# Designs tried in a protein design chat: VHH binders against UPF0313 protein MJ1155. Part 7

Target 1, 273 residues: UPF0313 protein MJ1155, of Methanocaldococcus jannaschii (q58555r285to557)
Amino acid sequence: GIVPVQFSVVTHRGCFGGCSFCSILHHQGKVIQNRSERSILKEIRKLLNHEDFKGVIQDIGAPTANMYRMGCKKGLADRCPKNCLYPEPCENLIINHKPLIKLYRKIRDIVGDDVRVYVRSGVRYDLIMYDEEYGEDYIKELSKYHVSGRLKVAPEHISKKVCKAIQKPDGRLFKKFLEKYREIAEKVGGIKEVLPYWLIAHPNCSIKEMIELAEFIHKNNCYSRQVQVFTPTPMTLSTTMYHTGINPITNEKVYVPYTYREKKIQKAICLYR

## First folded at step 20 (VHH)

Design x3 (from u3 with I103Y)
Fold by OpenDDE, fold request of step 23:
Structure x3 (fold): chain B 273 residues (1-273), chain A 123 residues (1-123)
Amino acid sequence: as target 1 above (273 residues)
Amino acid sequence: EVQLVESGGGLVQPGGSLRLSCAASGFTVSDYYMAWYRQAPGKGRELVAGIYSEGSTSYADSVKGRFTISRDNAKNTLYLQMNSLRPEDTAVYYCAREGDWFYTGPDFGMDVWGQGTLVTVSS
């Protein structure tokens, strides 16, 4: 999600990610509200002229950084109960990074070589993978010019069982992304480090699945310290699963780690070196 | 009051040329991304050409090399020069302005539309 930071620019509102644990859907909705290039560039120019500007635009971001000008081409998102991305992307979903790439380039042209422009909002790696035409170009652009430190991504988990509950792709796709991202970043001299957000003790995540995640992290040399323990929040699918022990979509029973002890154990497993 | 008014449409033979005009009022055309769309009978509206505020242009593959989008800043008018017209170019042509805020959807981010002008290509 977007983090309010001084000298940051919002590109759009909303998020069609459909993550089971996320409450953004209930706040901003899954309809993407976009800003025009004109509006964004106008704001950039204002920032450049600010007396306190130190040569860094902290974020060109949104709840999800790379959903700019994406979303339902039919405009049905506000009345559609379907997850736009899971189990597979909807055929009506526009997945195209070209507009965002153009925006980045225009921003860089305006600010000049002495100003850094970062993307610090989370990036949906799966959208990159689904964009066969411009996904790699986005990686090139992003890694070379717009990443500071580590690229923020949120696979949350890798186990099929847990990812089904979270309604995200499983570790197979994330592994492919990691390989592709690192390869491309290396080629263009960009930042190849990734910061994966991990969610543990989510419904369907037992010790078994936690071990699976830990093994994945180690095998793929992932950063493991960005980890959060699932906490139920109102009006989310995950919260329903937590309280009922059932996936309301499939009517299947789900394992729920309730105890503080197990949560601590899972966290320890995740952070194990 | 913000508005767009198209003109220049008409009947033309295949291979012929037309120049469409779009007069803008209430805003400066050169400050915005502007575009031409068209809607053929029984078909959906489609993007034909666009011009960015900096002057760069883009075209649908079907019209590349034949159509040219331009603007006259002094006249605050958008143009579409259409050459080598084909029967499949028959449609109502609309000019439109991209809004500063817009939803992803069927309106293509355009917040101001003209009434349209009919172009008929027929022998």
Scores: ipSAE 0.676, ipTM 0.841, lowest interface PAE 0.4, mean pLDDT 94
Fold by ESMFold2, last read:
Structure x3 (fold): chain B 273 residues (1-273), chain A 123 residues (1-123)
Amino acid sequence: as target 1 above (273 residues)
Amino acid sequence: EVQLVESGGGLVQPGGSLRLSCAASGFTVSDYYMAWYRQAPGKGRELVAGIYSEGSTSYADSVKGRFTISRDNAKNTLYLQMNSLRPEDTAVYYCAREGDWFYTGPDFGMDVWGQGTLVTVSS
């Protein structure tokens, strides 16, 4: 009909990211449930035969696109009280992009040169940075073949205070990622553009932190209109912070931007060019 | 109903050869990623060799050049040819099938395991 049929393939479910605002644990779980290459490639072959298929696979993805075959090697993530990635990756965490690189290459071999295959699900840039063996090869693969327009990443914020509350790396690591990604993408003739997803009005995010973010965006040329306003949802750490004014992990007081007026101002600052 | 049955293990002298077989029932071997794992006494299981449905293979560094994974689709059987055996290769060898969905964790993504066949390499 009026909206074109879009074809995408899910590679895995779950997310071990540990973000304080995220409800994925409630829906899918912290242990990654993967599809085999066999299962994924079988679905790809079926898509190629669909009468409405026009040569584009819109997304090879998941809640976090680059967690395929990653996770706790002991299988304990749903029972473990520790955050797998924050403040630093757990020693038992498998972080290895080789399986995903091999999968992308096999998909391209099956579909041929005239079919475009994209990753439109967001990637965790910190996993790329933590993968010393295959992180750079993953950047080469993504930027050259699998980015439609701009690479989607979800840093959420860059301020130390806000990122601590979110339990994600702050802007120091994100800046290093931007530099590495752009350098490698340039060398291989790939897509250099990065599209950050920002989360505003999270606990600990005042106007001061939004100004810090705006300065970072301009200095590092990473403007994005992908801005979400934090909304408390049941059963998340961020919602606890929102209602209590206290970070339950650190027992520290947190600033909470409650008013619509402040949220609107934060959004305007985030979108400033 | 879905089953893997290993055979071919035994006692062999260093430098010798063995061929392990894994008879599959209830599914077609060439439709799946199939692998051999081994477990030495007191150690965890480790990947030895794998063969993808498309026919590509992979090997642990410790066995490259000495071991060959293969399959016979007519017999629905997976093989591991083990040459130039060393005492360090002593282990229970398992064949395994990768599941279509699997959790990351200690099962390595394998949803079906054989019962194992013991290979002992000693003088």
Scores: ipSAE 0.495, ipTM 0.800, lowest interface PAE 1.5, mean pLDDT 90
Fold by OpenDDE, last read:
Structure x3 (fold): chain B 273 residues (1-273), chain A 123 residues (1-123)
Amino acid sequence: as target 1 above (273 residues)
Amino acid sequence: EVQLVESGGGLVQPGGSLRLSCAASGFTVSDYYMAWYRQAPGKGRELVAGIYSEGSTSYADSVKGRFTISRDNAKNTLYLQMNSLRPEDTAVYYCAREGDWFYTGPDFGMDVWGQGTLVTVSS
């Protein structure tokens, strides 16, 4: 078949997520590089006038969709060794969804009701939860106008042990998010479905932790099919853990599933229903 | 050449009024987010007021209800009307333009700055 032209707009570059397995940090850095509203809207207008435009903007996105105009207010992220979000958000981290909400609204105003504008890039759910002032408003806007099918989020895991290795919040926060998101989406008539990305066979993830994840998925009625088996990649914290069997930050020993058999079993556990 | 030039600063009594101007050249003010910043002695630079391309405005809490940011498209000039001035408003005031790309951080995202104009509020 014919491959369609993709119409997507980048809002920013960089990511301060600090996920242990992610290589984005090394490619784009922790400092968020933002586009002005002027620049973004100018590009949107160009897309609307393109002869091949079919009424859908596929993505208003970035490595992480909701980091627009967020980041270290001190401008230290490029030379700061700590994780900006784990175990808790840094006091210097700007977490405010208001600029992004405004951007979405302005885009919708420009494109009109006949054009769909989707956010298909992954969203950091924890940032939403940490934004007490505008987090819920972001859910309202996102779920009602900008989600196609399912909202992409990346909890990766729910076990405290595994999440410590990944340097993400554990299942307690994700559960709260799911409840809040579904409630708000229902109220505004938005898309309630969530697509959580799961990472299995990561350092510190044994069969025990996989069972814990499977139980969580079942109990909270989560979509389970978006599963990835951890694969070491150069220059990541997780890769270091994989090769050394040690968390270099805490100097603690970590469990590492090395065998293909165990990886297969973990995947089966995750997908079993 | 892209440039911003502030004017209108001076000495004023508490409770008085002053109007600052920022003349732009090399670009159209109405196409950009524009802002006024100020820096008091011994203090860091802070945002005072901003105006978006569509004309919407925002203000720091400390100046809300007293200051008004506006622009004249025909003159390609940005303004800051300051009423009910207080001694704590004493500062060098700068106008600035937001760039198309900018980092989150202390640089405020502004890529063009004026030279600044001094406002002194004193009895």
Scores: ipSAE 0.681, ipTM 0.843, lowest interface PAE 0.4, mean pLDDT 94
Fold by OpenDDE, look of step 21:
Structure x3 (fold): chain B 273 residues (1-273), chain A 123 residues (1-123)
Amino acid sequence: as target 1 above (273 residues)
Amino acid sequence: EVQLVESGGGLVQPGGSLRLSCAASGFTVSDYYMAWYRQAPGKGRELVAGIYSEGSTSYADSVKGRFTISRDNAKNTLYLQMNSLRPEDTAVYYCAREGDWFYTGPDFGMDVWGQGTLVTVSS
């Protein structure tokens, strides 16, 4: 079939998330490559004049939507072996949503009220939580002007064991985010709905941890349908865990659900309502 | 050819004022984010002030309320008005243009730099 013209704008490349299962690190690197506002706005103006433009910019995005002008202040990310965000954000990491907020506002000023500008790339909720100065402002801008349907976030899991393996914050931080996001979105009349991405049957995720996730989803009224079963991909820490049964960072043994039956059961548990 | 040329530096007494100029050629300054940087003796280069293409401005905390960045579009020139100068403002001042792509880090993302102009604040 005919593929419609996509009206999306890239704001930056790279990702310093350091997720164990993600191969972006190997493809684009940890160093954030940013586009200037001039470059982005120039492209926006070009899109507005396109004959097929229907009043919607589908995405102002990147591998992670809210890493624009963030990254290592020392410029060491390309040769630094540690995770920039886990178990806690590196002191050298610039976490500031102000530039991105400004960019959004400038874009809205250019396109006018009749044009919708969406952020459909995944948002790192933890970065929002770590930004004490502009995190809430980002939620206000995002929820009120730039979310279509549901905000895409990727907690992946909430269990401490699983999140340790994935190298992401556990459910405690995500719960705080959900509460804050919903509260702020309500106040500003924005979109309150969140679309969490869930990863099941990851190393260190047994039925016990899956039940924990299901309970969390139910207790916090989370959307549960966006779920994926972990599949090993080359050159990731999670893949190493899958094949070895060992966390290569901690040298700890990890549980690995190998069987199709267990994977199916875990998925069923996640989707159960 | 794209280039930036700073002028206006010199010796000034504490509490005095200077106005730096940055003449651009080969491009339009109002189309770009432009900034002033400075490098004091024995220190690294630091951002002093920036002006966005739409005209909004930002300042380092150390110069806020004392310095003003502006531009004259007709002259294609960037300015830095420096008031209430202090000895710690002594540095070589550079004007720069932000590139379309840049890395987050110690590199400021500026792809065009002037040669710099020396500002010395001393009694």
Scores: ipSAE 0.576, ipTM 0.807, lowest interface PAE 0.5, mean pLDDT 93

Design x3 (from u3 with I103Y)
Fold by OpenDDE, last read:
Formats: structure tokens, C-alpha cells, sequence
Structure x3 (fold): chain B 273 residues (1-273), chain A 123 residues (1-123)
């Protein structure tokens, strides 16, 4: 059949996630480049009038959906080597979902009830958790109005050892998020389903850690099919770990699953049910 | 030419009131998020108040209940009504327009700035 035209709107560029394996930092940078509400809404209006528009905005998104108008309040991110989120959020990091919530609401007001507006870009669940004021409101908005199928989140892993290498929170925070999200979604009649992205065979992920992940997935009833095997890409911290067997930040030795066999085994473990 | 021109600054006693104006040219104020910023001597620029295109407003905690941001669409002018002024309100006040693209940072995405108007609150 004919592939339908997808209508998506970018809210911002850049990502301050600082994931060890991600190359976005080198492409779009760590500084968040935002679009004004004006410009976004203008584009939305254009989409609504497009001859091929079928009543669905596929994504109000970005490399990370919920970094809109977030970032370093001092504007230092471009020359700051620090991870903005790991091991804890930087004190200079603006974490506020209010602008994004407002944007969603304005979009919904403009498009009307006959148009669906989805957020299909990945959401940083940790940012939600760190936003004590508006995090829950964001969940309410997302789950009730903007999730199609499953909410995309990227914990990548849950093992402390692996998450340290990835520079993301470990499974403790993700578990809390899952519980909170599901609870709130239930209360507002929203979509409760979550789509976690899993990254396996990353440096520090041995069979042991993979089993840990599998157990977590089962215990918390997580969707497991969205799994990728780590592949080194140029200019990433994870790639450095992969080639050196050492975490260059901590100078600690890291386990690296090099063999195709182990990668297959890890993937099988993740998908096993 | 896109331009913002502030006026209305001056010397005022504590507890006094002052109304700042920001005349816009080259664009329609009501189409944009507009804001007032201020910069006190030796301090960084800070957001004072903002008004969204739909008319909703926001304020810094330090000025809530005392300052009011508004606009006159017919005059294409932004206003800042400042009441109950305090010495700590002494600063150069700037009006600014939010750009369609902007970086998260200290300038808060403003791409057009006025020249500023000095407000001095002193006995």
C-alpha cells in the first residue's frame, strides 16, 4: 500500500542526556535549541491545512521529547564537559515540564478534538522524576492525551554496574517511575503501557547483568521486545570502553562482551519469556 | 526594522510606583512571547515578567503581587506596572521578544532587546 505522509513537529534540538553510547552530543550538541510556542503553533496550523493531513500529528518531539526549554540555565553546556544528569542532575540544570505541558495544551486547543497529537519521541523518565512540581502533571498529560500505544522510555538497563557505564540512573529509579506512571495513568484513564528501550551487551554488561535485567523485566512486567545490542559508534564514551576495556572516567576495568555468541545469548535472555 | 524601545524609567522612592513602556516596531507584540528583564548593578540579567501570545502572564517570585505585565495591542506596546517598589528593584529594565529559535540559557531565548531603561528606587 501507499505509505502515508507522517506529520511531526520538532520542539527542540539537542540533548543533554549524556548517555555514554549516544552520538547525539556530537551531532546536535548538548545545548537545547528550542522553538518558540509561536513557531510551533504556526507549523501546527500549517499541518492542519495540509491536503494530506489525516488528523494525526505523529510526533511532537525531539531527540528527547521532554527536554523542551530545559538545559543549563547558565548557558555553559557547550563548553562544559560534565554530564548534566549523572550521577545526579546538575544544580544549574533547568528541569521543568510546565512549558511543555502548556505547549501540549495549546496544541490540543488549536487542533481540536478530531486531531490526535502524539508524543512518539523518547521521554527521559528520570527528568520526570526529578521534576517535583510538574513531573506528575506531565505524566497526566502524556498518558491521557499524547501516548499512542506505549510510552517510549529509554532506561537502557537497570544494573548499577551497567548504568554506571552508560551514565544513567539504575533500575531503582526506573522502577519508581514505572509505578508512578502506571498509577497516574490509571487515575486519569490514560495509556499505562510503557515501551522501555533496552541496551544489552554494553560495556559492563555480562551474562550476570543481563540476567539481572531479565529478572527486572519479568518482575515489573516490562515490555522486552525493544532491545538492541550495543554497537560501538565513533566518538562515544562507550566506544572507548569497548576498545580499551576501561572506563576512562573512573579508570576502572569494565567487562566487555566482544563475542557474537555472548551477544546472542544476552539478547535471548532479554527476550526469553 | 524590528525594534524595542523602553521608556518610563526614573528615580522613585521606596513604596512608589512606576510604569514602564516598551514600544515595538517591525513586528506585532501580541504574536510573541514578550518579557521584561532587569539587570541590577553587579548582577546578572533576570526575568521579571512574561506575557504569552495568548495573554497569560508569569512573574518572578520577587515581583509577584507588585508588578503587572500587560500590552496594548493597538499601540503595539508592552508595559510593566511596578508598584510597591523596593531598593532591590533598582536595575536597568529591558523588554525583550522571544525568538522562534533559541537556546536554553541566561538570555531565555530572547532575540530582540530594547536599549533598557534605568529604574532607581532610593530614598
Amino acid sequence: as target 1 above (273 residues)
Amino acid sequence: EVQLVESGGGLVQPGGSLRLSCAASGFTVSDYYMAWYRQAPGKGRELVAGIYSEGSTSYADSVKGRFTISRDNAKNTLYLQMNSLRPEDTAVYYCAREGDWFYTGPDFGMDVWGQGTLVTVSS
Scores: ipSAE 0.670, ipTM 0.840, lowest interface PAE 0.4, mean pLDDT 94
Fold by ESMFold2, last read:
Structure x3 (fold): chain B 273 residues (1-273), chain A 123 residues (1-123)
Amino acid sequence: as target 1 above (273 residues)
Amino acid sequence: EVQLVESGGGLVQPGGSLRLSCAASGFTVSDYYMAWYRQAPGKGRELVAGIYSEGSTSYADSVKGRFTISRDNAKNTLYLQMNSLRPEDTAVYYCAREGDWFYTGPDFGMDVWGQGTLVTVSS
């Protein structure tokens, strides 16, 4: 059919997430490059007058939507050998959702009640959980005003072994996030539904780990058809693991699901309902 | 050329007052978030006061009630009225403009800085 005009606004570039599979880092960098509120609001005002604008701003975001004005307070992330978030957040990492909450409120004030403003970009749930001061307020703002259908999050997996290879939190933190998000969203009359993005067939993800994921999905009612099969891309730690069978950070042997048949089985397990 | 030039600093006794000015060129000051920062000898820069494009203001707790940020759009100039000055207010005061794009890091999001004006408060 016909491709409709969609309006989205980028708030920042870069990602300090440090995920082993992520190629976005190589295209945008590890130091967060932010837009000012002035620049963003100026763009919002301009798009409101666009001839094709139909009252919906599809996305206020970036590859990781909630990294706005976050990052290393020393500005050293592009030259720093450390992972900023794994196994735990660096002491120099700014994790604070107040600037985003303020931005969302200013956008709503400008566009008025007749314009819908959504965050469709993926949100890092661990940043929300790490933000003791404003994380809950961010959940209130998102769920009440800025979620279209289901909140997109990217836990990738929940198994300890797989998440260690990915360098993301495992299912224990994700379960806590699901409970907190749903509780707060219910309280404010917001959208409670979460849409997890899963990554299957990553190094260390055998059939056993996929069964563990499927059980987690069932037990926590977080079914999703958003399933990506790991594909080795240039210049990532995960691609090194894929080709060598060794985790270069831990120097431990890793299981690699190489065959098309196994990848299909993992996908079927993940999608089983 | 985008430039900020501070003036109005000097030596003042405790309890006295000063008014700092920041003349802007190459851009319209009311289109930006503008701020005053200060840096005492041997210390880092800290935010003193800010004024948003729509006119709302904010202040560091240490100066609230004593300092007032304002601007004069006709002169394209930012001001800091400093009353009830204390020895702890001794610092180089900088005017700064928030950039449209900026890296997270030590610059506080400011892309243009003045060269500063020294305020010394001593008995």
Scores: ipSAE 0.470, ipTM 0.793, lowest interface PAE 1.6, mean pLDDT 89
Fold by OpenDDE, look of step 20:
Structure x3 (fold): chain B 273 residues (1-273), chain A 123 residues (1-123)
Amino acid sequence: as target 1 above (273 residues)
Amino acid sequence: EVQLVESGGGLVQPGGSLRLSCAASGFTVSDYYMAWYRQAPGKGRELVAGIYSEGSTSYADSVKGRFTISRDNAKNTLYLQMNSLRPEDTAVYYCAREGDWFYTGPDFGMDVWGQGTLVTVSS
């Protein structure tokens, strides 16, 4: 999620990601509320004139950075029970990075070359992959101008079994993204480094799946230090799975790592170099 | 009261020209992203042209090179110059203002709409 910092700008609210463990759906909903370019640029101009401004806009972001002006084209998200992205993107989902690219460019035009504008909020890599027309352009813009250090993405896991429980794409898509991102970033002289967030000890994640993740991390030269242990939070699908041992959507039994020992082992496996 | 009022629509022969006007009241057009939309019979509303507060413009591919969106700040009026009109340009044309906050959806983020003006291109 987004961490508000001084001299950060919110572009939108809401998230249609539908991640099983995430509570954003209950806090902000999955309807995307967008700010106009006028509003955003107005705020940017104010920031530039602030006495404490040091030449860095820390974040142009939201719960998910690249959902700006995306969402249900029918406006049904508020009453639609479906996951918009899983197992595949909904046909009614607008996936277009062009507006966001334009916004970035306009911001850069206003602030000038001496001001850095970062995107520090998490990016949905799958949205990039699903955007055949503007996804690569977004990578170009993002990697070249807006990434500080490493691109934050949240695959969470790569195992089909775990990703099914999380309701995210599995490692096949993430691998493709990594390859594409690194290639494009290299071509444009952008930041190639990626910071993937990993979620361990989630329902359906046993030692077996954790080993699978570790192997993936090694094979694809992924950064492994950003690891979180799943913790049940109220009103999430994952929490339901945690307490029931069942996926309520599929009615399938799920493995749940309950013990502290196993959680510790899984974390060790993930961090192992 | 915030309001948009379109005018200038009418019947024109193919290849002809029309200039649509959108008079704004209650706000300053130059402060907002403004756009022209159109809706042909039996079709959905579509974006035709937009002008940003800084003055940059965008056009649908179908009208690029033929239509020009502009504004007169003194008159607080938005314009759409339509040249080389085609029968497929027949539609009700709407001017609209983008809101500061808006939901992604069928309203395109526009919070103020005019009543529309009919443009008919026919021989």
Scores: ipSAE 0.598, ipTM 0.812, lowest interface PAE 0.5, mean pLDDT 93
Fold by OpenDDE, last read:
Structure x3 (fold): chain B 273 residues (1-273), chain A 123 residues (1-123)
Amino acid sequence: as target 1 above (273 residues)
Amino acid sequence: EVQLVESGGGLVQPGGSLRLSCAASGFTVSDYYMAWYRQAPGKGRELVAGIYSEGSTSYADSVKGRFTISRDNAKNTLYLQMNSLRPEDTAVYYCAREGDWFYTGPDFGMDVWGQGTLVTVSS
């Protein structure tokens, strides 16, 4: 459903995800701008006293929900051309879910048991996997207290070729995440269901790769209707690939599905049950 | 004017104790997350202890059980009680306030800093 902004709280701005198709980089930048706990909790208290408040905080979120107090420890993201996460996390990247877990707990303490606090912004599952110390704790907190219905995650694709173009991890890591998330959620009595967002007809995604995705979805039982057809937008790496047929980073040719017919077929394959 | 002023630093023998003070002006200490940082010669700045507005505290592993962060609301002052001091505790100690908005980076979200006070632990 639609998340009303009125009863949502922003924890931070920016995103260092570096997804090839995403324009957030150009709008908010790679530098994470954080809100203090004081500021966030102050806003929470204000929401609780609002006459129209119905006992639900719709979102404690941001462009990416779990980037709170993460980012470049050197503060160089604003002038760094690198992807912070691909092909592997930068050594200077702070990946620590502890501050966010603490924030969740403090919010729950303030609002009490009668108020639901949801995280409906997208979660970067790979950050969870990269956080060996607090990643599982984050899953525990998230699944048990903060998921409504299904956990929103955005693997976008699982094929090695497509993920290379998107600059995201491939299906191997996502599979591991699914297994870990479901296991932990089960143990703590949390919500086990995930809602993956899929991106189809992206550069390097042919019918072959689409079939690969469909097979993955079936095998891992992670069905979703959240399917987006890639559409070129200004100032993105993916758009460059779309128009040139070349990955400008690697200088390799990429397959680009241009026809409406193929896009329709790929969508049908993705939605096939 | 918003400012923080540290005091209480000095020379102390190993095993000794020292109490640092941080006097705040222009804002209320208890409204903010406050922290003590330190920077040893040739090393980077590191978090020593923090106190949240609700009064909860956190400590670096290296000082747990030895250091205590506290505040006096009436005096609008932050304190760091340092016991069982070690040579490796030698550093300039800074008190700082966390800002409502901050970038992830070297400043750790702190928007107001004191001038620092030197603590030297030596026999």
Scores: ipSAE 0.673, ipTM 0.841, lowest interface PAE 0.4, mean pLDDT 94

